VHH binders against Deoxyribodipyrimidine photo-lyase (PHR). Designs and how they scored, part 2

Target 1, 134 residues: Deoxyribodipyrimidine photo-lyase (PHR), of Oryza sativa subsp. japonica (Rice) (q6f6a2r38to171)
Amino acid sequence: GPVVYWMLRDQRLADNWALLHAAGLAAASASPLAVAFALFPRPFLLSARRRQLGFLLRGLRRLAADAAARHLPFFLFTGGPAEIPALVRRLGASTLVADFSPLRPVREALDAVVGDLRREAPGVAVHQVDAHNV

## First folded at step 3 (VHH; framework vhh_7qbe_3)

Design r8 (from d4q with D29S S54D)
Fold by ESMFold2-Fast, scan of step 3:
Structure r8 (fold): chain B 134 residues (1-134), chain A 121 residues (1-121)
Amino acid sequence: as target 1 above (134 residues)
Amino acid sequence: QLQLVESGGGLVQAGGSLRLSCTASGFTSYMGWFRQGPGKEREFVASISWSGGDTYYADSVKGRFTISRDNAKNTLYLQMNSLKSEDTAVYYCAAEPYDLGFYSPEEYDYWGKGTRVTVSS
């Protein structure tokens, strides 16, 4: 089934090691590739100042447009990381690829997603990639 | 181009119920219902993420309205219970392709023509 890249740290399509890894896995299995980005839960977004939302929104819209130009499905979720397992199950994905992050809240979110998939979709492979640019 | 078509509007007495539907011609990500009452600007009613895991409601409709979706049918629903005269409005279905899910109408790129709901006292 499809490979899903859960974009966390490197919010770009060029020079993204985790995305290249996900694309390689998809190509090797002749499967589709999809990219997902999950925002903070909606209550936080509603509380954010207009300027922060404006910059974030423009950046994400540019990223989505770039993905569309490459015929790459791009999913942005406002319900936070909990929507990633639902996407994986809905697409019947074989693999979830995620950026490695040393930040505690990001790692806690990743651990929760991995835990959900191990319980509810144990056949899904999960790959964490350290997406350093060198 | 994505088209959204609302249905289910009509005349109902206060305290009654209606279910609105919105059918999309293709894939939709984040979806919402907005309404515009007589002499008012378009306001947020409810929204739902693609997975259905994230739902939000305007304070004025919490506990009375329920948003849901059936992605296999490309259809969004709004179940409206305990209707009040102030719920009288044209109800619009809206979709945003990036699943960002803000309350602002400006964040939604696709809109239906609306379906009229009139609540009599």
Scores: ipSAE 0.005, ipTM 0.192, lowest interface PAE 11.0, mean pLDDT 77

Design r9 (from d4q with F27L)
Fold by ESMFold2-Fast, scan of step 3:
Structure r9 (fold): chain B 134 residues (1-134), chain A 121 residues (1-121)
Amino acid sequence: as target 1 above (134 residues)
Amino acid sequence: QLQLVESGGGLVQAGGSLRLSCTASGLTDYMGWFRQGPGKEREFVASISWSGGSTYYADSVKGRFTISRDNAKNTLYLQMNSLKSEDTAVYYCAAEPYDLGFYSPEEYDYWGKGTRVTVSS
């Protein structure tokens, strides 16, 4: 099945080790590759961070356009990381590749996603790639 | 509290070049430049990811401005070439804290106070 790259902080298509890893896995299995970005739920902090959220969303729109130009499927989820396991199941994906992050909220989200997949789709492999140590 | 300090603004003739710098007091993830011209609201200029692998530019500056960063110095740059009178503005640095991810548990100032650029015809 397809390989899904769950993009977190490395919002880039060039010099992205996690994306290169995902592309290599997809090529090795002759499977499609898709990229997904999930915004973290921020209803509590939205007003205090409105300018930065607008800045991030503008960057993500450009990233989506760049992905489309490269014929790379790109999924943007505003409902948060819980949409990632649902996408993996809907696509029948074989592998989820995620950016490694030492940040607690990101690790907690990844743990929740992995827990969901273990329960509902135990055949899916999960790979973490540390792009910040390259 | 994350603080950003812009520098490098000044007076320059049309067709000239200028380099702006922004130094951050802490570790930053995504960074960018915005500007506010006379009688206008703030508008996006350019942005750059942590690794420098993704850059985005406003159509009005594409091909003339180059954004870059030096993470060892906690410094963001904007190289401005072929300057036009329309580029006259106060330029603001904006940043997303690296160590806070998508959660900001504390109140932080993510904008600098700006540096003024005046392009004479």
Scores: ipSAE 0.000, ipTM 0.148, lowest interface PAE 13.3, mean pLDDT 76

